# Ledger of designs, part 9: VH-VL binders against GTPase-activating protein BEM2/IPL2 (BEM2)

Target 1, 199 residues: GTPase-activating protein BEM2/IPL2 (BEM2), of Saccharomyces cerevisiae (p39960r1967to2165)
Amino acid sequence: VPLEDVCERENTLIPTIVVKLLEEIELRGLDEVGLYRIPGSIGSINALKNAFDEEGATDNSFTLEDDRWFEVNAIAGCFKMYLRELPDSLFSHAMVNDFTDLAIKYKAHAMVNEEYKRMMNELLQKLPTCYYQTLKRIVFHLNKVHQHVVNNKMDASNLAIVFSMSFINQEDLANSMGSRLGAVQTILQDFIKNPNDYF
Below, E stands for the ipSAE of ESMFold2; O stands for the ipSAE of OpenDDE; V2 stands for 0.75 times the mean of E and O plus 0.25 times the DockQ between their complexes.

## First folded at step 4 (VH-VL; framework fv_disitamab)

Design b2 (from b1 with light chain S30R; at its last look DockQ between E and O 0.06; V2 from the best seeds 0.00; counts 0 for: pae O 9.9 > 2, placed apart)
Fold by ESMFold2-Fast, scan of step 6:
Structure b2 (fold): chain C 199 residues (1-199), chain A 118 residues (1-118), chain B 105 residues (1-105)
Amino acid sequence: as target 1 above (199 residues)
Amino acid sequence: EVQLVQSGAEVKKPGATVKISCKVSGYTFTDYYIHWVQQAPGKGLEWMGWINPDSGDTYYNQKFKDKATITADKSTDTAYMELSSLRSEDTAVYFCARGYYEDWFDPWGQGTLVTVSS
Amino acid sequence: DIQMTQSPSSVSASVGDRVTITCKASQDIRSYVAWYQQKPGKAPKLLIYAASSLQSGVPSRFSGSGSGTDFTLTISSLQPEDFATYYCQQYYSYTFGGGTKVEIK
């Protein structure tokens, strides 16, 4: 299901599943060594994803405090799977080339940092509201993970690499012959380190 | 053109150490992980570990965590893999390869043959 | 921890044949599967990524399919340059299949 359809159906700006998964990680997972890098149990990840689909992500009685989901890496893995399975990535198919072209140009020293940030903010403001709000929530979450790097060993560069494939569709990656993956990583690393420059 | 170029073949005696290099070109070294893969003579591929050159963080296959040390030097765009306390079963071709976490490997280095013999 | 079981270990085939190689994961790995071709004395070459995406520059006779635990590499019409060993890989936590040697009949 498209992200906009989920937000419209739930009458929310951010999908309930994203909010619940990120809140639980922030509650008990920020100091987990290798958070997002070390895979959770595939069985637990799939069970959790199915529980959201069947038991109701919008049901106020649904809780992640259940012993079934004690493994925080399964919660993290479920979140990554959710992003991967979006029909359209959070940069959107329509705009991913604009985002990545901007980063490629910046990395080639073809523009100054101030110009890059201004143009990046212009692109972010063109995203559909639910994409923008969801991206913002994720970026601030990853910034919190980055702030706990002493304990979790996951800094902004590690997080950007781990999440890069979740922010570009296979079709868009193939069309660029892989060259845009590094651009996505550059964008995410900057977002994670400097979220207040962008959101 | 993206290339990973490895150091040449090594012949070592049991108990020695060997350090293999993987020099990258044609892309920004810190944008991708470097993975290492072992292939024993006539056998299949076995993943050893990765390094994130930007952070210096590493992750190892449990089989290799006490044998291999992976490092990176940003100033020379070179990743390294060091094998300690060499034994005859360490005789293999070692490949470096570019990839991210939860990503495929492309391109690969040409491989470095390490032979451990008396 | 995730085991990749590849079959067959070898296959004898003629030019023009359809060749099918399968790979079974011990756990659901979604589409986190790549296929590589390795010729004697050479490094592996990426053919397919994300279970079914053809790498740029790879001939269209190569195709990948599958999701979850069962994956297939197909060569629709084998050419002389295709005699090689093929490996599947899950890249969720990086294990390779045992390899399939495609030999001349």
Scores: ipSAE 0.000, ipTM 0.471, lowest interface PAE 12.3, mean pLDDT 85
Fold by OpenDDE, look of step 4:
Structure b2 (fold): chain C 199 residues (1-199), chain A 118 residues (1-118), chain B 105 residues (1-105)
Amino acid sequence: as target 1 above (199 residues)
Amino acid sequence: EVQLVQSGAEVKKPGATVKISCKVSGYTFTDYYIHWVQQAPGKGLEWMGWINPDSGDTYYNQKFKDKATITADKSTDTAYMELSSLRSEDTAVYFCARGYYEDWFDPWGQGTLVTVSS
Amino acid sequence: DIQMTQSPSSVSASVGDRVTITCKASQDIRSYVAWYQQKPGKAPKLLIYAASSLQSGVPSRFSGSGSGTDFTLTISSLQPEDFATYYCQQYYSYTFGGGTKVEIK
């Protein structure tokens, strides 16, 4: 289901499942060694996914405090899976190439940092509201994870590597698209390190 | 001048392993990706994979994921590609090339011929 | 996987001729196309990038056009040194065309 459809249906700016998953991870997972890198139990991840699909994220009976997925890595794994199953990149299908092109240009030293930030902000402002808000929420979450690097050993670079694949839609992954991964990684790393520069 | 200079031709037996090098000069090694391309005799070009010399990250063509291992040494500005379990089908010229991020290739190394014969 | 169908596989031409080589992508790849020239025993040389941008040092008789799925390399007036094999490439996932050998008529 497209991100816009979910937000419209829920009358939210961010999918409820994203909010719930990230809040739970922030509650008990920020200091987890290898958070998002270490895979969770496949059984637990699938159990959580099924529960979400059956009960819905807005159902009062749905809880992330459940023995079936007590490991935070299961919750983290479910979140990564959720992102990868989105039909479009969080940069949106229409604009993902604009983002990566900009990053590539900057990496090629064709512009100064201030210009890069300005142009990046312009692109971000063109995103649909639900994409912008969801991206913002995720970036700030990853920044929090990054801040706990002493304990979890997941710095912005590591997180960017892990999530670069999740920012590529399922079709692109299926086609083994290799281009622009570095650009996405660069963008994410910078967003994670300096979220206030962009959001 | 930007140059990519590859190691010399190799002759190997089936089952052997070969490691070819690609030394760069004329630019900052870590600023660009290094790609590897295979060209069998009389055939076209086939992309194998890339490495980000700065981070060490790699990405492979699925066809070569079990065949090739790409590495880089920042201290010597040299990229490497190791081919394992060599077969006659692996006989080819292998090129390294500089990539603008994950984009086009320029310049190319001169190529390294790997011959696999019993 | 993205396929690049290059045509023709070979072409016989004379000096001064206009030569056109086409490449068709199996899906929309925007302008992420490069063209290379390769002579026997040598490495490929970049001619065009971003579908239509001429690489520095490449003669202006070479030009590239196209966007989406259909791309063309044109040599406006073939010179003796232009007899070679040419390849298109999409660097969305790095597949090459099958190549076009430009031979002397």
Scores: ipSAE 0.007, ipTM 0.543, lowest interface PAE 9.9, mean pLDDT 89
Fold by ESMFold2, look of step 4:
Structure b2 (fold): chain C 199 residues (1-199), chain A 118 residues (1-118), chain B 105 residues (1-105)
Amino acid sequence: as target 1 above (199 residues)
Amino acid sequence: EVQLVQSGAEVKKPGATVKISCKVSGYTFTDYYIHWVQQAPGKGLEWMGWINPDSGDTYYNQKFKDKATITADKSTDTAYMELSSLRSEDTAVYFCARGYYEDWFDPWGQGTLVTVSS
Amino acid sequence: DIQMTQSPSSVSASVGDRVTITCKASQDIRSYVAWYQQKPGKAPKLLIYAASSLQSGVPSRFSGSGSGTDFTLTISSLQPEDFATYYCQQYYSYTFGGGTKVEIK
């Protein structure tokens, strides 16, 4: 289901599944060694995703306080899987090349940092509201994970590579040279390290 | 053209150590993981672990965590796998492969035969 | 651990035959499946990713299907260069099937 359709159906700015998963990870997972890197049990991930689909639409009574959800890496895995399976990336199909072209020029030293940040902020403001708000929520979450790097061993570079999969389609990954993949990693790393510069 | 070029075949005695290199070209080394895969003679494929070349972070199959050490040198665009305390059952072809987190492998290195004989 | 049970272990076939190879995952792995071709003394070559997506440069006679636990690689009309061993892989945690050797009859 498209992100905008989910937010419209739920009458929310951010999909409830995203909010609930991230809140639980922030509650009990920020110090987990290898958070987002160590895979959770795929059986638990599938069960959690199915529970959200069957029980947890906009129903505020659905909770992650259940013995089925003891494994924080399964909660993190469910969140990663949700993002990967969105039909559109958080940069949107309409704008993903605008974001990556900007970062490619910056990496090639074709613009100064101040101009890059200004133009990146302009692009962010053009995203549909639910894309922007969901992206903002995720970036501040990943900044919290980064801040716990002494304990969890997941710095911004590690997080950027893990989450770049969610912003570039699998055909682009398969067809290689990877300039757009490196651009997404640069964007995400900067967002994670410096969220207040952008959001 | 993306290429992964591995070091040549090795013949080792039991108890020795070997270090296999995997030099990449045709893409930005730090954008992808490097995976390592064992193929024993006449047998199938078994994943050993990966490295994030940017951070040096690694993740191992539990079977190989005490056998293999994976490293990367981003100044030379080269990944390495060291196998320690070699035994006869470590005789295999070892492949490096380019991949990403939770994805397929493409391309693969040509493989390095390590023969452990006494 | 997610086991990938690949069958058959070998197939004797003629040029022009339709060849079907299956893999069954011990758990629902959605579409996290790749298929590889390996010729003797060579590295594996990616054919299919995401269960059904054909890699660039791979002939269209190769196709993949399935999701969840049951996956299939099909060669619609076998060619001489297709005699090789084929492996499925789940890439959530990286387990390979046992391989299927496609031999000339």
Scores: ipSAE 0.504, ipTM 0.838, lowest interface PAE 3.1, mean pLDDT 89
ESMFold2 (binder alone), look of step 4: mean pLDDT 94; pTM 0.959

Design b3 (from b1 with light chain Y92W; at its last look DockQ between E and O 0.14; V2 from the best seeds 0.00; counts 0 for: pae O 8.5 > 2, placed apart)
Fold by OpenDDE, look of step 4:
Structure b3 (fold): chain C 199 residues (1-199), chain A 118 residues (1-118), chain B 105 residues (1-105)
Amino acid sequence: as target 1 above (199 residues)
Amino acid sequence: EVQLVQSGAEVKKPGATVKISCKVSGYTFTDYYIHWVQQAPGKGLEWMGWINPDSGDTYYNQKFKDKATITADKSTDTAYMELSSLRSEDTAVYFCARGYYEDWFDPWGQGTLVTVSS
Amino acid sequence: DIQMTQSPSSVSASVGDRVTITCKASQDISSYVAWYQQKPGKAPKLLIYAASSLQSGVPSRFSGSGSGTDFTLTISSLQPEDFATYYCQQYWSYTFGGGTKVEIK
């Protein structure tokens, strides 16, 4: 289901499942060694996904402290899977190439840092509200994870690598593999390190 | 061609300090991490630490945190490792290697032998 | 810390032989494993990354397999130039195995 449809249905700016998963991870997982890198139990991840699909994220009976997905890596894995299953990039299908083109240009030293930041902010402001807010929430979450690097060993670069695939849809990936994936990694790394510069 | 070229062999007295260099070519210096690895004579490989040449961020093996200091000079595409308070146990070949972010190492420098003897 | 237990420490083999080297991780490290070849007086050379991906330029007789905790490097038909020491590495925290010396029988 497209992000916009989810937010419209829920009357939210961010999907409820995203909020719940991230809150739980922030509660239990920020210091987990290899958070988002070390895979969780496939069985647990699937159990969580199924529970969410059946019970709904808005069901008060739904809990992320269930023994079925006790390990935080299962919750983290479910979040990654959720992002990967989104039909569109979090940069939106319409704008993902604009974002990556900008990053590629910057990496090619065709612009100075201040100009890059300015232009990036302009692109971010053009995003639909649900995309902007969801992206912002995720970036700040990853920043928190990054801040706990001493314990979890997941810095911004590492996180950017892990999540890069989740920020481009399959169609975009198929059409432009290497260069654009790297560009997404660059963007995410910078967002994660300096979220206040952009949001 | 991507190359990592290290400085020459060093002979030092106990208590001395040595700084070895690793100059890179064939790729953008700031796009990859530089790792350092120790290999004592006739022994295996042991990771020492890495540096992100772009940011200057470093991360060390706890075993070497008080022994090694890793730096990088973007202007010369060169990474450095300084070993302080040298002991005989520090006698080893030291390798630099390019890291794909925090992943595998490729390629490696040719190694630098550091000999510590009285 | 993650430990990598490599076996055997040495193996005697002849040209044409199938050689198998094993590395066992102390915890699940997914596929974050690389294999290196080192000849005397030389730097290690990358053979395999991501547990099973063959590095460009490496002969196809080399292969890697495994995921989680158990990993294997296989030389399907040993060639004269393959006599060397091989190391596994996990690049989650960069621990190396103890090495395996492949010697001439």
Scores: ipSAE 0.012, ipTM 0.561, lowest interface PAE 8.5, mean pLDDT 89
Fold by ESMFold2, look of step 4:
Structure b3 (fold): chain C 199 residues (1-199), chain A 118 residues (1-118), chain B 105 residues (1-105)
Amino acid sequence: as target 1 above (199 residues)
Amino acid sequence: EVQLVQSGAEVKKPGATVKISCKVSGYTFTDYYIHWVQQAPGKGLEWMGWINPDSGDTYYNQKFKDKATITADKSTDTAYMELSSLRSEDTAVYFCARGYYEDWFDPWGQGTLVTVSS
Amino acid sequence: DIQMTQSPSSVSASVGDRVTITCKASQDISSYVAWYQQKPGKAPKLLIYAASSLQSGVPSRFSGSGSGTDFTLTISSLQPEDFATYYCQQYWSYTFGGGTKVEIK
């Protein structure tokens, strides 16, 4: 299901599942060693996904305050699975190449950092509202994870690697000769380290 | 062309150590993980672990946790796997492979045969 | 660990035959499955990723299907160069099926 369709259906700016998963990780997961890197139990991840599909779709009071959801790596895994299964890039289908082409030019030393940040901000302001707000929520979440690196061992580089799959087509990920993978990683690292420069 | 080129075959005695190299080319070494896979003679494939070459972080299959040590050298675009305290059951072909986090493997190195015998 | 049970262990077929190889996961793994071809003395070669996505450069006679626990690799019209051993892999925690040796009559 496209992100815009989810937000329209829910009458929200950010998918409810994203908000609930990120809030729980921020509550009890930020110091988990290897957060997002160490896989959770796939049985628990699938159970949580199914609970959102059935209970979360019809129950405004659905929460993760439940002994079934004790494993923070399963909650993190569910979030990663949700993003990976979205049909579109979080930069939107219409704009994903605009973002990655800009970063490719920057990595090739064809522009200075000040110009790069200005143009990146212009692209962000063109995103549809639900893409922008969802991206902003995720970036500030990952910044919080990065801030806990002393305990969780997950710096911005590790986080960028884990999450780049949601910002790149599967074909470009499989095509090792494409430069868009490195471009997405560069964008995400900068967002995670310096979110206030962009959001 | 993306290539993973491994070091040559090794013959070792029990108790020895071997270090297998995996040099990559054709892509940015730190953008992907390197995985290691064992294939005993005439047997199937068994995953051993991965390394993130950017951070140096590793994750091991518990079976190999005390047998294998995986490292990477960013300056030479080369991953390594060291096998210690070799026994005859460690005789196998060892592959390196490029992968991403929670993804498939493509491409693979050509494999390195390690033979352990008296 | 998630066990991948692959069948059959071997098959002997004629050129032009349709060959189907199955792989069953011990747990629901969504579409986190890859299929590899390995010829004797060679490294495995990726054929299919994400259960059904055909890797670039792989002939269209290869296809994959399935989700959850039951997965298949199909060769629609077997060719002589398809003599090899085929492996499924789940990449949630990286286990392989036992392999299927395809032998051309």
Scores: ipSAE 0.220, ipTM 0.734, lowest interface PAE 4.5, mean pLDDT 87
ESMFold2 (binder alone), look of step 4: mean pLDDT 94; pTM 0.958

Design b4 (from b1 with heavy chain Y32F; at its last look DockQ between E and O 0.02; V2 from the best seeds 0.00; counts 0 for: pae E 3.6 > 2, placed apart)
Fold by OpenDDE, look of step 4:
Structure b4 (fold): chain C 199 residues (1-199), chain A 118 residues (1-118), chain B 105 residues (1-105)
Amino acid sequence: as target 1 above (199 residues)
Amino acid sequence: EVQLVQSGAEVKKPGATVKISCKVSGYTFTDFYIHWVQQAPGKGLEWMGWINPDSGDTYYNQKFKDKATITADKSTDTAYMELSSLRSEDTAVYFCARGYYEDWFDPWGQGTLVTVSS
Amino acid sequence: DIQMTQSPSSVSASVGDRVTITCKASQDISSYVAWYQQKPGKAPKLLIYAASSLQSGVPSRFSGSGSGTDFTLTISSLQPEDFATYYCQQYYSYTFGGGTKVEIK
């Protein structure tokens, strides 16, 4: 289901599942070694996913402290899976190439940092509200994870690689998009390190 | 064109150590993971581990955690795998492959045969 | 650990035949499946990713299907160059199937 449809249905700016998962990870998992890198139990991940699907993310009785997904890596894995199953980029299908083109240009030293930031902010402001708010929430979450690198060993670079696939069109993951993957990684790494520069 | 070129075949005695290389070209070395895969003679493929060339972070199959050490040199766009305490059972072709996190492998290196015999 | 059970282990076929190879995952892995072709003395070559996406440059006679636990690679009309060993892989934790050797009948 497209992000916009989810937010519309829930009457939210961010999918409820994203909010709940990230809150739980921030509560229990920020210091987990290899957070998001170490895979969780696929059985637990699927159990959690199914629970969300069946009970609805809006069920106030739903808890992420269930023994079925006690391991925080299962929760983290569920979040990764959710993002990856989104039908389009969190930069939106319409704008993902604009973002990556900008990053590629910047990496090629065709613009100064101040101009890059300005233009990036302009692109971000053009995003639909649900995309902007969801992206913002995720970036700040990853920044928190990054801040705990001493314990979890997950710096911005590592996190950018782990999540980069969730920020590109899944249909364009062929070798032809190799350069754009690097661009997405660059964008995410910078967002994660300096979220206040962009949001 | 994206290419992964591995070092040549190795013949070693039991107990020895071997280090094979995988040089990449045609893309930014630090944008993708490098995976290593073992294939014993006449057998299937078995994943050994990966490295993030950018950070140096590694993750191993538990089966190979005490056998293989994966490293990368960003200055030469080369990944390495060192196999220690070689045994006859370690005789196999070893492949490096480009991958993304939790994604498929493409392309592959041509493979490196390591033969362990007395 | 996730197991990938591939079948058959071998199949004899003729040029023009339809060949079907199956892979069953021990757990639901969504569409995290790739298929590879390997010829003797050569490296594996990616054919299909994401269970059903055809890799660029791969002939359209190859197709992949499935989700969850059951996956299939199909060669609609076997060509001489298709005689090889094929492997499925789940890339959630990087387990390969046992392989299927497609031989000349």
Scores: ipSAE 0.387, ipTM 0.815, lowest interface PAE 1.4, mean pLDDT 92
Fold by ESMFold2, look of step 10:
Structure b4 (fold): chain C 199 residues (1-199), chain A 118 residues (1-118), chain B 105 residues (1-105)
Amino acid sequence: as target 1 above (199 residues)
Amino acid sequence: EVQLVQSGAEVKKPGATVKISCKVSGYTFTDFYIHWVQQAPGKGLEWMGWINPDSGDTYYNQKFKDKATITADKSTDTAYMELSSLRSEDTAVYFCARGYYEDWFDPWGQGTLVTVSS
Amino acid sequence: DIQMTQSPSSVSASVGDRVTITCKASQDISSYVAWYQQKPGKAPKLLIYAASSLQSGVPSRFSGSGSGTDFTLTISSLQPEDFATYYCQQYYSYTFGGGTKVEIK
């Protein structure tokens, strides 16, 4: 389902599944070694996904405070899977090339950092509200994960790599040069390290 | 053109160590992981582990955790895999491959045959 | 670990034949499947990623399908250069199928 349709259906600015998954990770997962890097049990991830599809839609009291969901890496895996399976990038299909083209220029030393940040902020302001708010929630979450790097061993570079899959179409990833992959990594790493510069 | 070029074939005695190199070209080395895959003679493919060349972070298949050590040198755009305490069952072709986190492999290196004979 | 059970182990076929190779995952892996072609003495070559997406430069006679646990690779009209061994792979945790050798009848 498109992100905008989920937010409209729920009358929310951020999909409820995103909020619930991130809150649980922030509650008990920030110090897990290899968070987001070490895969959760795929059986547990599938069970959690199915529970959201079946129970979350019909049971307003659905919660992650359940012994079924004891594996924090399964919760993290479910979140990663949700993002990768969205039909549209969090930069939106309409704007993803604008974001990546800007970062490609910056990586090529064709602009100064201050100009890059100004233009990136202009792009962010053009996003639909639910894209912007969902992206903001995720970036601040990943900043919290990054701040726990002493225990979890997940710095901004590792997190940018893991999450770049959700911002690049798979044809560009299959491209032999991979220049847009490097652009997304640059964007995300900067967002994660310096969220207040952008959000 | 993206290329992964591996070091040449090796013949070793049991107990020896071998270090296989995988030099990349045609892309930014630190943008992708390097994966390593074993193919024993007449057998299928078995994943051994990956390295993030930017940070040096590694992740291993538990089967190979005490056998293989994966490293990278981003100043030379080269990944390495060292196999220690070689035994005859370590005789195989070893491939490096470009990939990403939770992703397919493309392209692959040409493979390095390691033969361990008593 | 996620096991990938590939069948058949071998296929004897003629040029022009339709060949179908199947792969079954021990757990639901969504569409996290790739297919590779390997000729003797060569490295594997990516054909299909994401279960059904054709890699650039791969002939359109190759197609992939499936989601969840059951996946197929189809060669619609076998060509002489297609005689090789084919592997499926799940890339959530990197397990390969046992391979399918497609050989000349």
Scores: ipSAE 0.383, ipTM 0.780, lowest interface PAE 3.6, mean pLDDT 88
ESMFold2, look of step 4: ipSAE 0.030; ipTM 0.623
ESMFold2 (binder alone), look of step 4: mean pLDDT 94; pTM 0.960
ESMFold2 (binder alone), look of step 10: mean pLDDT 94; pTM 0.958
OpenDDE, look of step 10: ipSAE 0.026; ipTM 0.655

